# Ledger of designs, part 1: VHH binders against c4kar8

Every score and structure here is a prediction.

Target 1, 263 residues: c4kar8
Amino acid sequence: MAELSTPSPASPAPLDGGRGDELEKFTLRGARQILQLLQDLITHRGLITAHTGGGHSFMTAVLKVDEERGRVVLDPSPDPQANRRALAAPRLTCVTQLDGIRIQFPLVGLGEGQDKGRPALFAPLPAEMLRLQRREFYRLQVPLAHELSCLLKAEDLARKPVEVSARVIDIGAGGVAVVVPTGAAEFVIGGTLPACRLALPDGEPIELDLEVRNLNRQTQRNGTEQLRVGLRFAALPRAADTRIQRYIFKTERALNAKARGGL
Positions, changes and structure headers below are counted from each chain's first letter, unless a header gives other numbers; antibody chains are not in Kabat numbers.
ipSAE, averaged over its two directions, is called F for ESMFold2-Fast, E for ESMFold2 and O for OpenDDE. V2 adds 0.75 times the mean of E and O to 0.25 times the DockQ between the complexes of E and O.
Where letters were taken out, [cut] stands.

## First folded at step 1 (VHH)

Design n10
Fold by OpenDDE, look of step 5:
Structure n10 (fold): chain B 263 residues (1-263), chain A 126 residues (1-126)
Amino acid sequence: as target 1 above (263 residues)
Amino acid sequence: DVQLVESGGGLVQAGGSLRLSCAASGFTFSSYAMYWGRQAPGKGREWVSGISGSGGSTAYASSVKGRFTISRDNAKNTLYLQMNNLKPEDTALYYCARDFEYSDTGYLDESWFDPWGQGTQVTVSS
């Protein structure tokens, strides 16, 4: 009777985004984006592990975002000692998950007080938040020479419809990432952009609906700010899917050939 | 070793101005968001202002908005806080703080938790 040695649970693979430079693609720095994400945490009643340093942590939740005062309200620990540690800590590192995506953000300058007559912890809004989204599909980095673009139908700050021509930086079976000038349009994670047009080199643009999955503000080397928008194909016709797959395949082949010195 | 050293505090009359500095060392300064906080006597620590690593994004507490300006010189590894139209209620110990970084394991590396500097005292007289 050969005792089937139950394979020891594989230690969770280190998150690919561990190095500072690599984390930039997952970092939210926009005030509106941060506020939205915090609101999402409230809506989903996500439990947050708050780390105070020295191996200590406690469970909390975002109770409220006070935009006027620029602060976040947290649920205090039932353990007074944990709260003391939190208040004494130079930084609170908050870790949580939303829709399977790990979220991490620092809070600095914690204070205690009352919210609606209940004890609460207060901190200024984080300047940055990490949102570590796992890619479901392989994405090809689009060569600059291909100049892929996507015409986005979005809204501006005044909720006026606007069309934004966005450069496609990566593409996969499940979606695209694009870059737009900051302020060109307002995007909301989970929002749908209807009747957008993806331009491929092989023919007429593909009309499709896109869902905003992630947002990332980036500063270029020249100091110009741009917004990276991760978009999921909400509904992709079979013919469109075939074209996209063909493009990806051809491009990968060409890139590999070049890498091997063949071109 | 990560170090943050605040300076520029002092005694000023109401309506006056001060400029605080925070000298940073021991890390890649431009890669981290930085914050100013303050603690008034008998009060808890409060947030004053924040700035992204590149300096492209800034934030202010409502109490200081329009009066204070946060900036940074990444070439000098220095964070600044220009404080104008100071009020007695701005009297506090001012300190700077760094943001965090993930370890290669995907978890927060506790080694990146900064001790708070000694701070710089700002006193505004009526």
Scores: ipSAE 0.000, ipTM 0.237, lowest interface PAE 13.1, mean pLDDT 82

Design n5
Fold by OpenDDE, second read of step 2:
Structure n5 (fold): chain B 263 residues (1-263), chain A 126 residues (1-126)
Amino acid sequence: as target 1 above (263 residues)
Amino acid sequence: DVQLVESGGGLVQAGGSLRLSCAASGFTFSSYAMYWGRQAPGKGREWVSGISGSGGSTAYASSVKGRFTISRDNAKNTLYLQMNNLKPEDTALYYCARELSSSWYDEGTAEYFQHWGQGTQVTVSS
């Protein structure tokens, strides 16, 4: 009778809490701040992984913040078993990202009910929310004056190969976010765009493969729709990585100098 | 209201095949990329495959690449997942998901997509 060692459910790697003191700097405990962040999650339709323990999780979202009752309304799982686990759990660990920043918060005291005739989960407002920007997730907002662009090799709605010049809006070590007109090309999350060209101010464009990591449809104030595409660098050459890092560092320095009144 | 209804799951032996379907309603189906995700027991949800609105672009998780095929019939508002050479590791609840205003994929944290259906259970026996 070989004891099938049930692989210990990989507990979500504890946020390598740097020393407890560093984590406090990123922990929101103010009621107003918490409410604002939750509202931001609603506004941005932030998808949340809710961990119920034992290696189990389900996808949810904050649907509403009820300030009067001091509770959050969550989207239940379509899996009844996941909902049962959630309700039985002493604590939910909710993990999400907003603007490239990892957000983590606990929910306790979950209950089920209805919101506007729809099934919903309810929990008291979190007492704290952790907002961590890991270096790996840091994205420099590209100044408009730099006019960074990325030539995307994609397909249009007719499956015809197209090249789309996309404005780079943010850049990090791991990738870029670009904006394209709606309908300019078709994108699918997980898809690869081969032989794209990233234009940096300091020289020739960098040829690289890009992987679509996220899509965000945005309506501008003028009513024009645009698609924000998050792209990961696929197999970035070392030389290219160095150039990108240099650009980021130089730009950050310049922005900080300007903010301090030096330019 | 957006609705997605998955079907086609069941019990199959290792090496077998299944075809999943997802019936979509409540939105212009062809205007949105569609995705399959799955959740195995004791694991988080993971992205399995995606297809563009027109069906011209497809993507697959490394774990299913070469074995699974995503397709769509826009005239029928239906998404499909042909699963061949199934393995016990493929045992999961499979979900159909639509592209949202914000969808995100990250292997280090989670795959973010919205599913609207109840899912369909796929069980692969050894």
Scores: ipSAE 0.008, ipTM 0.268, lowest interface PAE 9.1, mean pLDDT 82

Design p13
Fold by OpenDDE, look of step 5:
Structure p13 (fold): chain B 263 residues (1-263), chain A 126 residues (1-126)
Amino acid sequence: as target 1 above (263 residues)
Amino acid sequence: QVQLVESGGGMVQPGGSLRLSCAASGFTFSSYAMSWVRRAPGKGPEWVSTISGSGGSTSYADSVKGRFTISRDNAKNTLYLQMNSLKPEDTALYYCARSEYDIGTDYFESPGFDPWGQGTQVTVSS
C-alpha cells in the first residue's frame, strides 16, 4: 500500500534564480534604500503577509527598524502556533504593497522577544527587497497538469528554421518561461521569435511574437540538461491578453483552493 | 495594476454605524475571496471578516459577529463592510485585502493576503 505522499502545498516558489537578471533591476540591496523602504512601510502602516512555508502564513507589520542593532521588529501573530512556525522557519517570505507596488523581502534568523514590554518578533534587516509592479511581473507557476505549451519558431545552429514545442513553466501578463531540450534551437537574448503559438486550455492556440529575454541552463534530477527560456510578449493582441489573464486568475484561484484543502 | 482602495472611514459615536467600501481593480474580483482586516493602535493586525468570491459564504471574527456585515458587489468590483453598534475598541485602520483562500474551504490555518489596501481610518469616540 504505497502511501501516496500528498504533495506538500507549493510554498511560494523561491524567487527562482533564473529570474535573476530581470529581477535585479527591481531589487534593492543598498542598506539605506532598504532602511528607507522599511521606514516607509511603518509610516504608511503597511500590512505584511509573512509566509513561513508549507502553505502557512500570518499577518504582521513592521513595528520598528533598529538601525543600530541592524534588525527589524515585527508584530507577532495572535496565534501561538503561527509564531512557532515562524520561528522554526529557516526563512520568512514577506509580501506587502506600498503605493501600488508589490514588495517582497526575505527575513532570516527570526527571534522572539519584547519591544517596550510588548511581545515582538525580531529579525536581521533583509539583505534585499524586491519591488515589482504587479501587472508586469507576476508570474504564475503553471501546474504540471495543465500542460501549457508554446510552439517556438526558432533557428538551429545552421540558421535553419526549426519548430520547437516547449513546455510553459510560468506565465504572466508580460511573457512566459519555457523549457526546451538543450540543442533544440539557438536562442539569442534580444532576438525575436515570430509567429509562435501559445496553447492555452480554453481554446485555440494564440499566435504571438516572442522576444528572448533570458536563457538559463538547468540540470534535471535525472541528469538531463534543459534550457529555460524567458520570453516576453513582443506583440500580444488584446484578445490574447484577456485569455491569458483569465487563465492566470482561474489557475491561481484553483491552486489556492487546493492549497487550503479544497477539492 | 492590482489595486484595492478603501473608503468610508471616519469618526463616529459609540453605538453608531459606518459603511466601508473597497474598490478593486486589476483582477477578476469575483474569483477571489475578500477580507477585512483591522489594526488598532498598539496592536497587531486582526482579521475581521471574509466573504467568498461568489458572496455566498461569509465569516466573522467573534469580536464583530452580529455587529458587522461583509458584502460585495461583483458587478461593481466593490467590497463592503457594514459596521453597526460600533464600540471604542473598534477604533482602527481598516484594510481591504484579497484573500488567498475561499472560505468555502474548511481549512483556515493560514490566511494570506495579497494585495492589501492602504486602509481607511475608523475612530469610535465619545
Scores: ipSAE 0.807, ipTM 0.911, lowest interface PAE 0.6, mean pLDDT 86

Design p25
Fold by OpenDDE, look of step 5:
Structure p25 (fold): chain B 263 residues (1-263), chain A 125 residues (1-125)
Amino acid sequence: as target 1 above (263 residues)
Amino acid sequence: QVQLVESGGGMVQPGGSLRLSCAASGFTFSDYWMSWVRRAPGKGPEWVSTINSGGDSTSYADSVKGRFTISRDNAKNTLYLQMNSLKPEDTALYYCAKQTIYSGSEFYLPSFDLWGQGTQVTVSS
């Protein structure tokens, strides 16, 4: 009677490996691109939060780019202590936004001096700048009052085609998260669900292909288990993208208006 | 309910002073950077001033530097803007705004996720 050693369930590989590669596409390393982006920050007078470490930060701005010397000029803090911290920091992490796009860049080798007779901070030009488009990362939590659904074309355990109506819990330009009853279908990360239908309030459902990106089991307060499925838009027609963006914008405005007591 | 309520606006002569207040509720006020933003008639929103969560760091737009002072009382959940030497160009609806990210976070976004209804400031002779 050979004891069949039940194979130990393989620990789910940390999903963190894919995030690094995704950030590379948003990282600028070209000298000309970096200079242009810094110049744009100057032109738009973008406020920058500079993090010095230890939970400390101060507000600054790029005042000038000195291409000849290869340095950036920053506005010092009105707080002398903040400036001291900045100068002592091995790295300054700068975070800002331009045209709704998050920008992040490191500065190293900070020094104090004067620019045109005014106190200023100086640093070598950043080697890289991260430019994250909001559109790709922002996900709207779908209000319960505005129910969205997605008809998923999936397979069961027997590989029989099944259709599952899933509630959309969040939506962004890149995809949706949905909840389905446990056992309704089998999902494989990296798998494609073809010819699914996303129902928006403004008209006919959108037909699209979805890629399974993540799976999370959730227990509801009532003890019922449900499966949260993160889905990427594998192929999205331009018209569909426009409709999704319009929905997100309209819903955000409505939520903001309600939060302001306007509704 | 999460909200910001501005007060202290009114009509004042050029060279006069006003003190705006913003009462915060429904969130941990002391954890957030706060800002004043104004909107003049026919113009877009203009950033005025920002203060960090502890109140020890402040920044100002060049247009108001030396005339305006931002401060906060975390015990009272209140943000202030002292406005001195007011000019007709300062006429605007003034908004209190909460920054999106908690203090101490690795990432601060210069974005706002909560606004008040605004208080009207009119500088007119």
Scores: ipSAE 0.000, ipTM 0.259, lowest interface PAE 13.9, mean pLDDT 83

Design p36
Fold by OpenDDE, second read of step 2:
Structure p36 (fold): chain B 263 residues (1-263), chain A 125 residues (1-125)
Amino acid sequence: as target 1 above (263 residues)
Amino acid sequence: QVQLVESGGGMVQPGGSLRLSCAASGFTFDDYAMSWVRRAPGKGPEWVSTISWSGDSTSYADSVKGRFTISRDNAKNTLYLQMNSLKPEDTALYYCAVSYKTGLYFSSTPEYDYWGQGTQVTVSS
């Protein structure tokens, strides 16, 4: 009985995309700014996902900022195994959100102890915190009327090449989510779909490579099964990026206008 | 602006029941899976349950399986958590949470984009 090694959830890909220079604009390194942001996380009861490596993560929250000792206090996981992994990890990658803005920061030197008689994790204050204001993470829900589609070049269960026309349900700077009929193709997380075609309303389809990031099987109310596929733009030409951004902007504007009682 | 407002928390005796609600606004509610997360005193956040956008798929933490039921009314933009056979260990602040990421594995620790202020559930004799 071959233990199907459940593919280790891919460690969140390093925020690969922005040239190191662009990331600097969004990186807080000031001690005061870092402290303020951590305090904001406390105030907003921020849910933090702490990645320990190897595809493992746990949820935590900032309990306290100890300025005097230069440390952050975190809630431990209710899972003892997660805490062990965290303590063994050379680095935690903490990810959270505030008002839709992604925040990422590393913690190193994690230790366990007690805060006011309660178990807690301790780490030195992060040296840097990344605030990704980038609309890159914004996903526009595609209006049904736009009928965005993506022609996926995939393989079937027999590993034969198949083309699947998929409806685009959301789009962002970094990728699209599509819906395909169950069984239309076999998708593998981390797999690349080359030479796919994204159809936008404003012109010719965009040829692009897509990487499968997420798979979610959904049963519709009518009993039909659909597969939602999260796809990352693996290689997006600059011109294509511009077109996608323009589409998102225009669509968002139109939706907002409609919501305000405009047309 | 995305808003999630939890309600229905309170104090209950062991073995009792509560129904939590989460009113969602500022986004297309029926396009997203919704989750409940809880934070107990002295413990980090714990995933409780997730429901698909359609409501057809649900998942639960082992600690609540068989006792809790997640549901949603997309017409009302409302998420629910029926909690039965409550235990002292269920005492926590319960959050409604959403991720814009599609294809979240229900078994994985998701990254949430928005969550509410939470509603307090206290199970005590």
Scores: ipSAE 0.700, ipTM 0.883, lowest interface PAE 0.8, mean pLDDT 86

Design p38
Fold by OpenDDE, look of step 5:
Structure p38 (fold): chain B 263 residues (1-263), chain A 126 residues (1-126)
Amino acid sequence: as target 1 above (263 residues)
Amino acid sequence: QVQLVESGGGMVQPGGSLRLSCAASGFTFDDYAMSWVRRAPGKGPEWVSTISWSGDSTSYADSVKGRFTISRDNAKNTLYLQMNSLKPEDTALYYCAADLKSYTGFYSSPTQYDYWGQGTQVTVSS
């Protein structure tokens, strides 16, 4: 009877900080708030994925908050190699969920020691903790194998209507980030793009209004300039929301399964 | 110990060129987006350029676009900034900065970087 080793749940990847301005609203920096959130993690026995860099991570938990010493105590990995990586890492990126809320925080200055006679990892209290309260703010990085596109109805520099096919790079309940060629259209932050079409793999494109929230110019390695456009769903029909959520869920599941070696 | 050490700064005439280097140590260099930030006398920090961890994406401030080129060698743990067509307005202390959060080369406030160097002085004067 071959014990089917239950594939270890794929460790959630850290959120890309490229959303700096948007994520700032959800970043806790208050000492009291940070302490409270860490205590909540302890109370709920929240499992934490600690990323050490280089694609490596291990499962841990906050065991204790030492307010007097200003440090957090973590459960070490049963894998000595993971612990070595953690100690060598300049930073741990800790990711967890509490009550459906994604929590992410950095730990710097990790050390090893003993807590009540048991091996433990120690780090100074995090300076900040990201708490994403709303699912609307979670964005799935669209796999390269997925060809999500958004037809943008925009204006050119001459204010002539143009349609731009944009690749979707991330998607969430609240919006999408897309990339367009530089100069393809003029985008204004706070501007609305009406009657755009989001193409999902599961059926006909979704017609929706998009609000421009951020603009970032980037140059690819090949020298091609692109514009990353962050777009908010201005008015999303319920049916469309359901489809988007289903896509996100299905894709996340698939990515997690792949990460576990199942695909 | 984490270190970022900038070099290559100096004095140059308008229209001249400089190449800045930043040697990184004490952390996994290829996990971080790297940026250049400059501070001119009497001014606040100004973002100059960012390169993704893999080097596949770069971004530039409008003030330097077309003149500056950011690159990296992950095997050497080194960040570079080629500066061409230098102007007096480019005179500043240039800092190398590492940012785990800006994986894709997004604009980050200089206060959000994880690590930064001591800076190298660039002076453009006739």
Scores: ipSAE 0.000, ipTM 0.275, lowest interface PAE 13.1, mean pLDDT 83

Design p42
Fold by OpenDDE, look of step 5:
Structure p42 (fold): chain B 263 residues (1-263), chain A 125 residues (1-125)
Amino acid sequence: as target 1 above (263 residues)
Amino acid sequence: QVQLVESGGGMVQPGGSLRLSCAASGFTFSNYYMSWVRRAPGKGPEWVSTIYSDSSYTSYADSVKGRFTISRDNAKNTLYLQMNSLKPEDTALYYCAKEGDTLSEFSDTPYFDYWGQGTQVTVSS
């Protein structure tokens, strides 16, 4: 009678399916560290972008850390609709900066209430906070004059394959951000777009698989809505990486030279 | 050191106009997206507008669309916000904010890494 060893419950996959090992070195999990970092955000009056999902976000700030109750207090949005979305969201993704370091942390279990007679949002303290140093994750903002584009292989609302030519707005070693017209395709965070084509000025387009990492809706003055899509390179050949790095370096140098009045 | 200094705020009647300015220093201004953020009394901060580094693209909050215009002069390292048809609900401290570098692999979420002390805009009859 062979005792079927019940497989130990698989530890919940870390939320961001990225290179889990690389993120761990930047992840703070210590309670004291988290509290200190939140306190520092208060001290510096850090502006926080809070993402509620679906490409929606609002600006907030940490108002208070309640250690006794184990909760963080946030400024609500002046937009009631944003607050409703936040409260309905299973997770709030907060992004900010402190001392030149990008900070990202999730909040779950968001509630509304009052702090000292003022409307506030409440959440349990984050279990983890990402503190990411700039150098490893730098993205170059692409000038319009460079006209970088990415042909996205996506699906429409009917799940029919569509090709969308997207303007690249920033690029880094790990991925690109692009802008697409709203409704051009449906994007799902964590989804993969296979066989996309990134056009660089130095030669033929690079074929690559892209993973959707972020969605952000933007509205122009003229009322036109666009979707900013953050895309990670799922698999980047070394040759492609070299080309991208070269482009980034050259462009950055050119921009800096121009800024100094040299061009 | 990065510095952002807002100016141009004041008191205006409903329907009036103001032009805000932000003088930037300590970084390559022309390489970064810039934004305006405002904070009304007793309320949280609200994103107002963003302009791309080369002015090729601008975006606005719905609350200010058609009334506000963001612009920049990279030669002067200055960000502007033209505010027309002002409303009492536009009363706020207005901040100039620099967009931070985007993370390549994990997130393309916009965030701000520097902002000024703000300039007060008051719209009242």
Scores: ipSAE 0.254, ipTM 0.706, lowest interface PAE 1.7, mean pLDDT 84

Design p48
Fold by OpenDDE, look of step 5:
Order: structure tokens, then C-alpha cells, then sequence
Structure p48 (fold): chain B 263 residues (1-263), chain A 125 residues (1-125)
């Protein structure tokens, strides 16, 4: 009688797949853009907080960009222990601010050496740099229990008008992210979907125009493929904005109350 | 469990000043962005200000820029908002908010995951 070892339930993979897509619009990957931004940091003498992991960080600055060698030169910490941690870290997370905008970028492959006879840290140029404005990227994750939906007016592959009921997965002042079945419609980044209808729990759906900002294919646990569509509110009436903001606030309060054991 | 307790609100005349405080507990305070958000009567929530874990970064809404100053004391697990040159339009319930993203995270979208009960600020003649 072979005891069938019941496979341990696989821990649900964090649904975090959708968060990456929202950062894409704030991420610079162009070599020229990265070089320019690093040069701007040098020009402005921007102080950088370099995180080495484990809650440790040190202050540094970009001293030089070596385009020929494809590397960035950083000011080492006056603390030898911080430098050791930096060199041992698989990745540095560098955080700074320029013109009121948060800049974050990873450095991998850190080494030590000398630049013009002075101790310096060296790393390959970052592959990407993130520029964030906090107000612009906040989104509320919509609780599954609320089942917000958006009726999208789109086109199919034959450019025939189709209506697609999409589940809203996150919402902010500037737009929504929705999921649709793969193949339900054709979406083009930068395209406008006119006269869509966003359903909120507090009343009649809101009619609005939506601009497609990003597309991401997602595979569900069950193996089904879905398309995540990031949508910007192209034109939002003031009354609609008020309703959306009210919903967000109310939902956040409810979530907090629940987290506190109040519900 | 994350707890945020706001204080320092009150009634003040236009042009006056207030200092808000937020006592934080139940998480590693020094590892997170902290923010202030406000809600005026009949309006939705409005983002006011954010500060990074080591105070190396601060941001402000245009409506409060130059008048408000966000700061923090990580040793005391306390967030502050100094509000100067207060206007009637600053009248709102002010909330302390914890960001979702921990320091060192590159791939996560920032948001708020915890709020206090708020402290009332009223600016009136």
C-alpha cells in the first residue's frame, strides 16, 4: 500500500507581476538617456544613498562616467566597513533626487581601484534608471470582493468594434489597470478607447475615454493567459474624479480597518 | 500590526502654523517611505508630501510646496509635518501613511498600505 505523498500546496506566487508594468513608463533604458542622467548627477553634485542590503547603506556620489570603458566611478565611503559591504553585495541600490524627482538605479559588479591616484569604486553602467514622482504612480489594488469592471470599446483583429468587459485590478487618480482574455481585442499603445464605462460600487458607471499606456501578457496559475492593460484617463470629468478618489479612500480605510481586526 | 497615530491638529487662523506628528509602530519604520495625505470636506484624498527612509529625498504637492516641510526621526519612530502660512484650503483631515515598498526594492510599485485615524486641521478666520 504505497502511501501517496500528497504534494504540499505550492505557496501562491505573489501576484506581484502587475507592479513591474507600472514602473516601465518611469524606467530609462536608453544608453544615451542613462549617460545624460548620470552626467546630470555629476553636474549637480547629487548625493546618492547606496544600499548594500540588510538595512545597510552609505553616502556616495558619481564622480565620473567613463563611456569608453562603460563604467561609472563612485566616491567610496570613509567607512572601510561600508566599502567592504558594498563590494560583497551582489547589487547596490542607489537612490538620489534631481530636480525634485526620485532617481533609483541598480549597480552590479562593483569593484575598487584608483581614479587619478584616489581610491574609487567602479561599476558597469546601469542597465536601467528609474525616475519616480510619487503622486503619479500611486495605485490602489482593487480587492477581489469589489469586482470593479470596465467596459472597453475596442477593435478586434479585423478592426471590427467589440465590447470587452474587463476586471479592474488597480485604480488611481490617473487611470486603471485591467485584465482581459487574450484575443478579446486588439490594443495599441498610445491608442484611445472612446466612451468606455467604469463601474464603481457607489452608482452608475462612469463614461470616459481611455488611453492605452502599457500591455503585459500574464499567465495564471491555471495556465490560462490574460492580457493586462494599463489605461490612462484621457478626459475625466470633475465629478468622476471625485467619485474615484472617494472610492479609493473608502477602500483603503476599509482595508486598514480589516487589518486591525475591526472587520 | 502596523499602527500609525497622528496628532498636532487643531484650529488656526490664516497665516498661522501647525506641526503634525505621527507615531509609528509595528514595523521597521526606518525602512519605509512615509507620507502625509489629506482629505478636505467633500473632496477625495490629496497627497501632500513624502519622505524617504533616510530623509535624503522629500517631495511635495504643488499646493503646499514652500509652505510645508516633512521630516522624520527614525530613533523615535515619528513622522512630522511642519505647516506654515496655512490657508483655508488647507482645512482637512491629515493622515499619516506608510508606503508599501521597502528600501532596496527596485521593481515594486509604491503605494500606501497603512493609514492612521487622522488629525483634523481647520484654518479659519
Amino acid sequence: as target 1 above (263 residues)
Amino acid sequence: QVQLVESGGGMVQPGGSLRLSCAASGFTFSNYYMSWVRRAPGKGPEWVSTIYSDSSYTSYADSVKGRFTISRDNAKNTLYLQMNSLKPEDTALYYCAKDTSEIGSFDETPGFDSWGQGTQVTVSS
Scores: ipSAE 0.019, ipTM 0.283, lowest interface PAE 7.8, mean pLDDT 83

Design p6
Fold by OpenDDE, look of step 5:
Structure p6 (fold): chain B 263 residues (1-263), chain A 125 residues (1-125)
Amino acid sequence: as target 1 above (263 residues)
Amino acid sequence: QVQLVESGGGMVQPGGSLRLSCAASGFTFSSYAMSWVRRAPGKGPEWVSTISGSGGSTSYADSVKGRFTISRDNAKNTLYLQMNSLKPEDTALYYCARESDFYGTELYDSPFDYWGQGTQVTVSS
């Protein structure tokens, strides 16, 4: 009776380690800076998305910063299940925006309690906060109106070659994030997908090798499950790099123009 | 600069009605889906409703379905929320929020990129 080892739930893959050095420039670690940024979030009534892992998230907000106790106070979810997940999670990844700048910070050691007689979540102050100011480090979010696709050459569960057309949701100099239907292919972190084809608007698809760096299952609002795959460019020809950079620049400019009310 | 300014909040009796407005500026209003989010003390933020850029598609939270109506006037750069049959549990700060046009590739994204300061709605007898 061979005990079928239930595959251990894949730990949320750490943020793409290769971005570590670049992200360091945008990471705040100073206690005063962190406190100020949290206070700014309070002042601006920041809507925060707290990710609990497993594709689950809930909206929250910073209610208070308790400097004396070294903790942040958050609104709980109106969904009790979300709160249970949050409390069970080893880490919350909080994401928000302030003045067009993406802010991300981890919270660990989440607890529940009351603040002024109201339910609240408590966590120690974050040790670091990521504030992405520079576009250069942003993966361009691909607009829905300008769909990019990537043909992935992968394998199924039977190790049979399959081709999966994936929507590119973000693109940068180092790689792409794509969404695929669940079950379309099997992906292994660290695995290489050879001879994939990235379709850009400016011409023929770019052939490139992709390395799987991250996998995340997400349930859409409509209940459909999708797999988000983070892919690194394993081998990118110089000409392809130039095309990708040009696309990013052009698209960013267009988006900025649109955001400014420009046609 | 992107600005969203909510108005129309106030105090109303249960069963009453309110109409919220959100004045948008600093961007092409019709190009973005817009949402209402509310925040009640001790309950955290809750999504209420979304409307597409063209206004052709709308969605509602189950808690407000059949009672609330989201609409927009793109010529006036204004988002609306008609709230009927108001209940005490509808008491909250109501935010106008712009939906991000980015389907976030990041494992960790936020559906909103801009929001206002909110308008207070209080439903009490």
Scores: ipSAE 0.652, ipTM 0.868, lowest interface PAE 0.8, mean pLDDT 86

